VHH binders against Triacylglycerol lipase 1 (LIP1). Designs and how they scored, part 38

Target 1, 373 residues: Triacylglycerol lipase 1 (LIP1), of Arabidopsis thaliana (Mouse-ear cress) (q71dj5)
Amino acid sequence: SHLLHGSPVNSLCADLIHPANYSCTEHSIQTKDGYILALQRVASLGPRLQSGPPVLLQHGLFMAGDVWFLNSPKESLGFILADHGFDVWVGNVRGTRYSYGHVTLSDTDKEFWDWSWQDLAMYDLAEMIQYLYSISNSKIFLVGHSQGTIMSFAALTQPHVAEMVEAAALLCPISYLDHVTAPLVERMVFMHLDQMVVALGLHQINFRSDMLVKLVDSLCEGHMDCTDFLTSITGTNCCFNASKIEYYLDYEPHPSSVKNIRHLFQMIRKGTFAQYDYGYFKNLRTYGLSKPPEFILSHIPASLPMWMGYGGTDGLADVTDVEHTLAELPSSPELLYLEDYGHIDFVLGSSAKEDVYKHMIQFFRAKVKSSSW
Key: E = the ipSAE of ESMFold2; O = the ipSAE of OpenDDE; V2 = 0.75 times the mean of E and O plus 0.25 times the DockQ between their complexes.

## First folded at step 22 (VHH; framework vhh_etentamig_d1)

Design X2 (from W1 with S35N Y101H; at its last read DockQ between E and O 0.59; V2 from the best seeds 0.75)
Fold by OpenDDE, fold request of step 25:
Structure X2 (fold): chain B 373 residues (1-373), chain A 120 residues (1-120)
Amino acid sequence: as target 1 above (373 residues)
Amino acid sequence: EVQLLESGGGLVQPGGSLRLSCAASGFTFSDYYMNWVRQAPGKGPEWVSGIDDSGDYTYYADSVKGRFTISRDNSKNTLYLQMNSLRAEDTAVYYCAKEGHTLWGEFDHRGQGTLVTVSS
């Protein structure tokens, strides 16, 4: 059972949803490992013609649930889904400005940040899914972006989680990262940024920190052009409005943990989709194995409908890695490939409604079961 | 009174094509999602395709995806189903179904149906 807690100090409803003239309610759940997560339920204020099933939106790295609502109601997936009658739920993983609570820890405690994306998958996402399932008494639609897809793949390998999901739509699907091409990411990995931040005594990655910004800038000096930071981190994006970057920066990025970055770097370096690697001895102690256990994609039920949108200029979800994912899945996902789309275009693209979301919605609607004849 | 009248069914060979029509009356056609549902002999009903009120969004069952096309003409209060590359498994009575305003997939009215037989 999930414990409900009060509304966080920062409210996605108040920040972005209510001002856009949509209905929004704040919810809180407690994870098994003690974190307090914020969820939002979003609905259109217009005439509700029909009620659809719940859809959970799971954001990616250094983002939060706000990313689904940063553009106009006609351009943002969260609003678009609400307008189509979906029961829209927004997840916010631990460490984000909307989910900063813990039963015993503070965000100033190093222990608060001792987690990686596997914890986000096994606790945060799994428990959010369970919460929605319990409230709606219906299987849920799952949408993930970037790290949200990593979490989704991992979580869906668990039978009890997969049973609660009607269908999944994955934007920029990632289970492998060894073919990443984003220049600054490659530089970070090469320079062992993860070790640098540990040496500095950091436990969280917060780009609003001057120290971290300086560190990242130092990696760029004399080696690469980081003027366009977004491009350097994600690859080229074709279709988002760059003039809105300052506005986006009012909300993004959100913090993550150093351990999470280390885990992602492990994925890049090793080309594996596995639990956190503590090294030989600690793995033996933790897992009883010299290597961390892998997440087995084939454990995702073949009967689970999946839809994937991915782009040709995505520096994080490289086509080669996506193909690797597809080869290991037991199902045949519906695919939307956009040659000119990059990583951010799928969530902030100005034309994403027509290019991406329409297809997603058609996919989901086709999975709705008839209740009467 | 809401009325839905299907037409266009018949006998066709495998690989052939048919176009079904559904004439709607007794309600504001343009305000409702419309669907095609079929029922084969000895089988339960199977949802085939749906279309939103505007016609901008179309939905298909996996079994017919790529072969069938749903469309509507709101000015004529008519729903269509273009069926191409027909297979024996497509043999069924096809019904036009109107969605209500409560839940997705809930139909408050359907027609009498039109028989489609795919046979060599």
Scores: ipSAE 0.877, ipTM 0.952, lowest interface PAE 0.5, mean pLDDT 94
Fold by ESMFold2, fold request of step 25:
Structure X2 (fold): chain B 373 residues (1-373), chain A 120 residues (1-120)
Amino acid sequence: as target 1 above (373 residues)
Amino acid sequence: EVQLLESGGGLVQPGGSLRLSCAASGFTFSDYYMNWVRQAPGKGPEWVSGIDDSGDYTYYADSVKGRFTISRDNSKNTLYLQMNSLRAEDTAVYYCAKEGHTLWGEFDHRGQGTLVTVSS
C-alpha cells in the first residue's frame, strides 16, 4: 500500500539475463501508431544447443518482460525455454518501463496513454509477431499470461496474424471477466474507481505514484478486508516464494493506461469481449455502431494448435470464465488444470517447471515435429 | 559406428498391444534425444514420438497421443514404444531414430525397422 521504491530499470538483458550467463540482445520496433517497444532475444550458451523455433513471451497487466526471468534459471520460463533451444523473444508493451518511448509524445502527455489492451493486441502484439516472423522466416510460437492471453485471442482473430503463428500456449487465459472473484477488484469495479481516477486527472496507473498509493490505502481502510493485498487482487496463490516479494517489487509493477483499466472494468461489468465502449454517440463516430464491435473467438483458425493452463484458485481468470472461453473457441485446446494454482503461480511458482512448463514444452515440441512430416 | 536395432513387431488384432524395443550401440545413448518414426505401405515417413536424453520429456504425434508411450532405459541403451489400442492405420514399419548433436537438428541415423501389422 505504500509508495513503491525500486531501483531505476536499466535494460532487461543487463539486469537479469546476462548475470545469469545467457545470451541476450536488446531490440526495438516502432508501431504504426508511433510507440517504441523493446524486445529482448535470449538464448542459452549451452554447447549442444542451437537456435530453434522462435517463441514470443507476452506478459500480463502491470508486468513486463522481467517477469519471465525473476526466479532462478531452473524456475523461470524464459530461461527454461532458452535451455530447451528455443529462440526466445521477450515482448514489452507500450507504457511499461522498457517501452516508454514514442516518436512524438512523452509519457507526461495524456495522448501517450490513449490506448487499451485492444491496441496492445492490434499494434504491439501483432507487430511484434510480424517482426519475429520476418527475422526468423518461420511461424512463431506464442506464450501469453493473463492480459497477454486476451491480447493473443484478439490478435489471432486477424487472419494475417494467425497465419504467422505456429501454436499458442496461454497461461491464465482471459477473454470474459464477468466472474472475477478477487475481492479488491470487485470493490474497485463496484465503486467505479476508474471514473474517480479520470476525475483526478490521471491518465496512467503507476504504483510508484504517491497519489495512487494513498488512493489504494483509502480504499482499504475501514471495513474492507485487505489484510493480504496480493490475495485481494489475484485470489489465493499457493506456490510462489512469498519471501521474495520485496525483490519482485524492484521490477514490478509496471504502469498501464487508465483507459486500459476502464476497458477491463467494462468487461467485468458487462461480461463482454469487445472493443472499448465509448458510449452511444462516440461509438457511432468511432465504429459506426452504437455498441463496440465484439471479438469473435470462433474466428481464430480451428487449425491453430492451442494449449491452456489455468488454476482453481485464480481470482482473475476464474474457471467459469475460462469455460465460457473454451465453449466459444473453434477447436478444443489441450488443457492443463491445476486445482491449487493461482494467477501468479503460473509465472512465479517455484514448482512451475514440473507442474506447468514441462507440459507446455512437450506441446510445442510435438507441434514442431508433427509439422515437419 | 552407430547401430539401432528395432524389435517387437508382429501381427496384432485391432485394439491389441505391442511393445517395440530399439537396442542402441556405437554412441553415448544417454546424450541424445530419440524418436520413433513409421512408414505405412505406399506412404512417406511419419513422426510418431520422441523422448529427451534423460527420459523426462516425452512428445507424441496427435494420431498416437494417449495410446502410445515412449520410454528409455539409459542403463540398457534401449528405447521403447508401448503401443496400445492399436488400429489398422497404425500398420507400418517402425524405425527408431537418433537426433543429431544439436537439439532442433535433423535425425542423423535410423534403424532397419520392425514391421507392425494391425489386421483382423
Scores: ipSAE 0.739, ipTM 0.912, lowest interface PAE 1.2, mean pLDDT 89
ESMFold2, look of step 22: ipSAE 0.682; ipTM 0.893
ESMFold2 (binder alone), look of step 22: mean pLDDT 83; pTM 0.847
OpenDDE, look of step 22: ipSAE 0.726; ipTM 0.884
ESMFold2, look of step 23: ipSAE 0.695; ipTM 0.897
ESMFold2 (binder alone), look of step 23: mean pLDDT 82; pTM 0.841
OpenDDE, look of step 23: ipSAE 0.652; ipTM 0.854
ESMFold2, fold request of step 25: ipSAE 0.695, 0.706; ipTM 0.897, 0.903
ESMFold2 (binder alone), fold request of step 25: mean pLDDT 83, 82, 83; pTM 0.851, 0.843, 0.853
OpenDDE, fold request of step 25: ipSAE 0.736, 0.873; ipTM 0.892, 0.950
ESMFold2, last read: ipSAE 0.727, 0.725, 0.714; ipTM 0.909, 0.908, 0.904
ESMFold2 (binder alone), last read: mean pLDDT 84, 83, 83; pTM 0.856, 0.851, 0.853
OpenDDE, last read: ipSAE 0.874, 0.666, 0.870; ipTM 0.951, 0.862, 0.948

Design X3 (from W1 with Y32H; at its last look DockQ between E and O 0.55; V2 from the best seeds 0.00; counts 0 for: pae O 2.1 > 2)
Fold by ESMFold2, look of step 22:
Structure X3 (fold): chain B 373 residues (1-373), chain A 120 residues (1-120)
Amino acid sequence: as target 1 above (373 residues)
Amino acid sequence: EVQLLESGGGLVQPGGSLRLSCAASGFTFSDHYMSWVRQAPGKGPEWVSGIDDSGDYTYYADSVKGRFTISRDNSKNTLYLQMNSLRAEDTAVYYCAKEGYTLWGEFDHRGQGTLVTVSS
């Protein structure tokens, strides 16, 4: 559904979580730069007391918090964590349909879209973590997928953020992107599609617009099937139910900024993990440097426990780039490698409970140290 | 009355193996998460390993992961800890601990412990 003026919009709690018979409350925060972000707090209504630690779920690009609840309660990570007694929190970054507000700007203003994933890391994620930490008086567990992982890496280089996090679990981790193998992504980067979109006067990427809906329909109908298109932009996915794609499209994709796409394309072209590159002169004005400052993975505390799940057919979080990230981290994350898993399988795979989430939960519970003598 | 009876401790050489058992009675064993906790001489208690009610989920402290294996047999009301590649720093009294019915609750019972000594 479109988020147009005058349309009623159900909440994530009402649409997906209450119907599954789980507790859910809607929350909001205001970032220091004025964005109004939605969070949901989810818990099981099961027979055992649910008193576990807080966990924050951070979605990836063109997704939102709905992704954690789109499959059945036995398959969806959000429900599974709640069933294990976690205090589940769902984050929705600026620009998604759940977080489409600002204190002074509207989504039709170009300045509303003047951000990239670095702002999602430094404001959205960091301030969500602070909010959870303040409410719970407890360090939080962090889960990220795809863009949610690069946001996590960048935010965790800040000591004050890292000290609020007990452990992080990163699905399809990215920081470097110079080995992306998804063929349509490679073509779009080579052709500078990101610059062409700016020349057309666009500031957001919204696949629910009439023009972009027609593009998606024509790509599915005339040139490639929807499974083949997904493969072209993410790599092969073995393990989600493709017959549910029309259902998923009722919720996904969500908008992002053109600047965010440009930033990601810079990383693919240049092989960098750095702030946005404005070009030589604007970099000097903005950063005092001709090149944008790098994010330094070794600034993440070695004592921070990390777990990573990644797949052999993921065309975005390529295994070569994951190995590059591992080489720069000061710690040795616990790893789960699944040769046949692709980018989407980690969040929508029908067997991901046993293949992925069981191992993540085992990692998290082990990190909660308890001595009750 | 809840009873937890540990056994299997003893003196072993570095690199050796031991298997600890914990016989449980006085509660519905299959409804509860279980753990092993140890206390080395002069140190505070340290959580070692845990297991959920069905035995499907297992958890390990970093100091023992890859060397120790927790398991349970709900038909025999017994918790196990297989300890391999033992080191001097594994020397401790090992306790079987029961969690309450509620998830993430404190341990509500422990046994009297069994001594494991790893020495040449």
Scores: ipSAE 0.677, ipTM 0.892, lowest interface PAE 1.4, mean pLDDT 88
Fold by OpenDDE, look of step 22:
Structure X3 (fold): chain B 373 residues (1-373), chain A 120 residues (1-120)
Amino acid sequence: as target 1 above (373 residues)
Amino acid sequence: EVQLLESGGGLVQPGGSLRLSCAASGFTFSDHYMSWVRQAPGKGPEWVSGIDDSGDYTYYADSVKGRFTISRDNSKNTLYLQMNSLRAEDTAVYYCAKEGYTLWGEFDHRGQGTLVTVSS
């Protein structure tokens, strides 16, 4: 069964940060399109002076800010960064259990779910960056994972956003998805799951929904082995502690919108990094073009330092697609390639501290400006 | 009183190696992040490398990455910088710098420095 259980509280601080004996404050921002987003500010407790630059952690699809804190303080990036003196900020995009608010809409309204990752990039992430920038009076270090990187790439094509970012570290970087190899994802795309869920009248994707579980089960019947659900949707993970799955399921996954899934499927099918495709007529109406505008990676400033960690067994961020991204970027990102690492290993791997985060922190440190000598 | 005393500098040919040492006293060495910074003639100071209190994390400027290695011996209150594949542009006075509890380029103390000259 793919039915998930667990009922986390709507407070990341209370759920995971305070219990680990870290400082945490809850913040809220309103997006231009009316969504209320939760941010958390996390700091290490103790005698260490923490005066480092702000770092924003941006989670991926079907996740939230909690993913950065699900392992021990020695294994979780959120805690590790805090211990290194970063001013750690945690983003939670709309639709997650920490960010269900809207000024006029409810999560039961279909309009509440009428968004895709482009909205997450142009509103949620952009406004979170601006918020941090305004508070810290300092450029932001940006960390993204998976969809978080999609959002980051898109947002960073905007000059006003890029100007507020000191450096970006992208885990499992995605701007192209046409070489995805995750079996269940391929199956879902092939079967047009997005159309199926629309036909069912669904506007959100919630894995805690019985209806969705049934749908996924139907896709698995007679076609593929779905017993290892995680592997089927992300590819093989080398360093994921499977014994903690039940614990992880208390917090993950988080909901997303059907429209977001459709947009991601468009990326897979078309091999494009573009705005949402409404079809010929609606594109003309919406964009003034028959095809949706593309996000131009070369519009990201070449001067913006980037670091990318990616793995050889990642079924979502395929190496071929990553290379495509690299070819279009005007900069030369620092690269960490781990042959045996998969999609989830970069955020929940037990060895990620040594294999990934040390290198990321090295990268960030090298970009920090010295203030006194 | 905090004291930082650098040593090991000198004249070396391009491609050569040097090992710098910094003897620390007057504070709990093992509780602090340490860095090496350098200043070349006519240039501003440049951060070179850093190391956390335990030595578990090491950090390098892009200009020295892969060539320099920072280390520490907390039992001896000593910071080290192994410099390999030295280049002319590495010529500078190298300073041992005491940071706070984290590595953020803020130094409350530094030594007198040791001169490293890379020349053929």
Scores: ipSAE 0.288, ipTM 0.706, lowest interface PAE 2.1, mean pLDDT 91
ESMFold2 (binder alone), look of step 22: mean pLDDT 82; pTM 0.837

Design X4 (from W1 with Y32H S35N L103I; at its last look DockQ between E and O 0.23; V2 from the best seeds 0.00; counts 0 for: pae O 5.7 > 2, grease 25.1 > 24.2)
Fold by OpenDDE, look of step 22:
Structure X4 (fold): chain B 373 residues (1-373), chain A 120 residues (1-120)
Amino acid sequence: as target 1 above (373 residues)
Amino acid sequence: EVQLLESGGGLVQPGGSLRLSCAASGFTFSDHYMNWVRQAPGKGPEWVSGIDDSGDYTYYADSVKGRFTISRDNSKNTLYLQMNSLRAEDTAVYYCAKEGYTIWGEFDHRGQGTLVTVSS
């Protein structure tokens, strides 16, 4: 069964951070388009005289900031960074259970869900970065996973955003998706699931919805083995503890918008890294162009240090697409390739601390100004 | 008892080269990330380079990238730093630092250091 269970989460600090005996404060910001986003500031409890530079953690699709804290303090990136003395900030994009607010809209309004990852990049992430920058009076380190990296790439093409970022670490980097290999994702795209959900009158994607579960089940029926649902949507994971799935399901997945899914499907079908495609006429009205404008990766400053961790069994961030991203970037990112790692391993892998995060931390150390030591 | 003993420091002219060594004992050397840090007179400590347990991955501060090379021989419990194209600003005491449960800017063990002076 694809039916998910779990209790609503209201406070990341209360749910996962405080119980682990870490310091956590809740913050709220308002985006320009009216959404209220939750941020958490996390620190290690101990005799520390000084905190390190700020790090913003940006989660991926159908996740929230909780994903960085779902494993033990020794295994979770959020805790690990805090223990290393970083000033850890956790972002939660609109539509997640931690960021359901809007100045005028409710989550039952279709207008509340009229956004895609470009909005997450241009509003949510950009404003979170600005907020952190203003509070810390320091450039920030940016960590993204999956869709978080899509958002990061898009946001960093904006000079005013890039200037506030000291360095970026991208887990499962995605700017292109046309070589996705996850079987269920391919099937969904092939069957135009995005159109199906629209036809059903859905504006959000919520895996806790019975209707959506039925729809997904229909895709699996007679077509593919969906027994291992996670593998079918992300590819094989080597280091994911499957015994903790029930626990993870108490917190994950989080909702996203149908429009966001459509935009991602556009990326898959077209092999582009561009703004949302409204079609010929609406593009003309919206953009003044028949085709949506592309996000130009070469607009990311070459001087911006980047680190990328990616895996050989990642069904979403395919190596071919990652190479395409690398070819278009003006910089030469530091690369960590793990042949046996999949999409989820980079955030929930039990051995990720040793295999991934230590390298990331070394990268960050290399980019810290000497005066910070 | 964990011991780290640095050697190889000395006086060198700008553009010259030095090779530092760090002899490690009292712990399983091959299981730990190792680092070089330096401290110049009147300045705070600066991270210089790091290497993972296997030696497969190496990391460098921007200030030394392309000039310095970190390596290790796990069979000899020794860490190395090849320093080429040395500059006056590289003058510092260089320390071998062992990874552990670390907080920001702190390693669980450091050596006594070796002085590198770059001067014409």
Scores: ipSAE 0.024, ipTM 0.440, lowest interface PAE 5.7, mean pLDDT 90
Fold by ESMFold2, look of step 22:
Structure X4 (fold): chain B 373 residues (1-373), chain A 120 residues (1-120)
Amino acid sequence: as target 1 above (373 residues)
Amino acid sequence: EVQLLESGGGLVQPGGSLRLSCAASGFTFSDHYMNWVRQAPGKGPEWVSGIDDSGDYTYYADSVKGRFTISRDNSKNTLYLQMNSLRAEDTAVYYCAKEGYTIWGEFDHRGQGTLVTVSS
């Protein structure tokens, strides 16, 4: 099956970007807690382009930097931004197949997986932003999708991070999840499947295991429509090419930690935007408080320009939760609402260049010009 | 050599509309991003709006977004600014500005400007 084929070259630059005739260099950083993260720097080879401002692309849950390049150069945000002269940087959080290393730990160690999205925000994203800021000596444009937006909201509550960011564009923005409508997600949360997985001693979620590969192959190769399964976990998607699902499965999904899934399920159950809840006594030992500290959206600077794109059929970033986030932000983000768009359409939709990315690029370029005056 | 000639300014009441034009010559107009910049009395220049070489991408300062529309006609070498719902704070001299060859280049030329006065 297609999911068992290894690549002879395990580099995003080599696999997707150089073959499309774009400039790409591989970079790595080491987080303060020891994780080795891959970044890619992507630029167009066009003759009229001068180096523009840096933009960091931050992927969502079970994705990685490949998601920004899986469609053609005329359809994929990573290529489109490069064609507009942006200095494109691609982030890959810990645990993904591009960022699978640690200075002392192996991916078979349980301690390697002892993190959640809060660590992705406070270490991975914050340190990627710092790295880009140090190299470019200019503020960063930030793009996030899904979990990449949770990470962005949390990181931007930190003044030293926010000071390095010129503007943020957030696709399917999430800080609250208590109105998730995706049916399988609701059922898994109700059944406490996250807690059962921990009780079984599992620490990572890796869909490329031999058993899961066989299951996916059986479901997709003439047995059932994988679009129905995707709908059950994300809501309806109108606008990506379903005939490309086998191709997308060559690259995605990517692993994440069980603790991260547990943290997300806590958010769904409790309606919180907060650090991980260890339970009463461990919270006291860890935080000095019986409840985990909250991330406060009003700590994000009101002067930070924000743009948000969200969809009416998104079963994860539900409109009600997006409106809750907007009510707590100190600024008024520029909004793009697409009634028929679902969660995946914003990154893999065939028409997303015209429907979404054109508006994002217009927002970013306007902020470059305004900040110059 | 490069010439940018603005026209269409004048006196208008608040809530009114004006359409500015900029006739371009001395360069290949369709190869360049174009912009409108304005300067109110006693203030420095303020970027208003920009448009890419084909006219497909348009950009606006927050102060004018939703009220102003930039456009271009590459067959006539002309840049336009449709200004609707005008306010007193829109009173300024409006300049047509050319970007250099690169799309992240500096403005390298501007016209002499056209005065827009918004008053009751």
Scores: ipSAE 0.604, ipTM 0.868, lowest interface PAE 1.7, mean pLDDT 89
ESMFold2 (binder alone), look of step 22: mean pLDDT 84; pTM 0.859

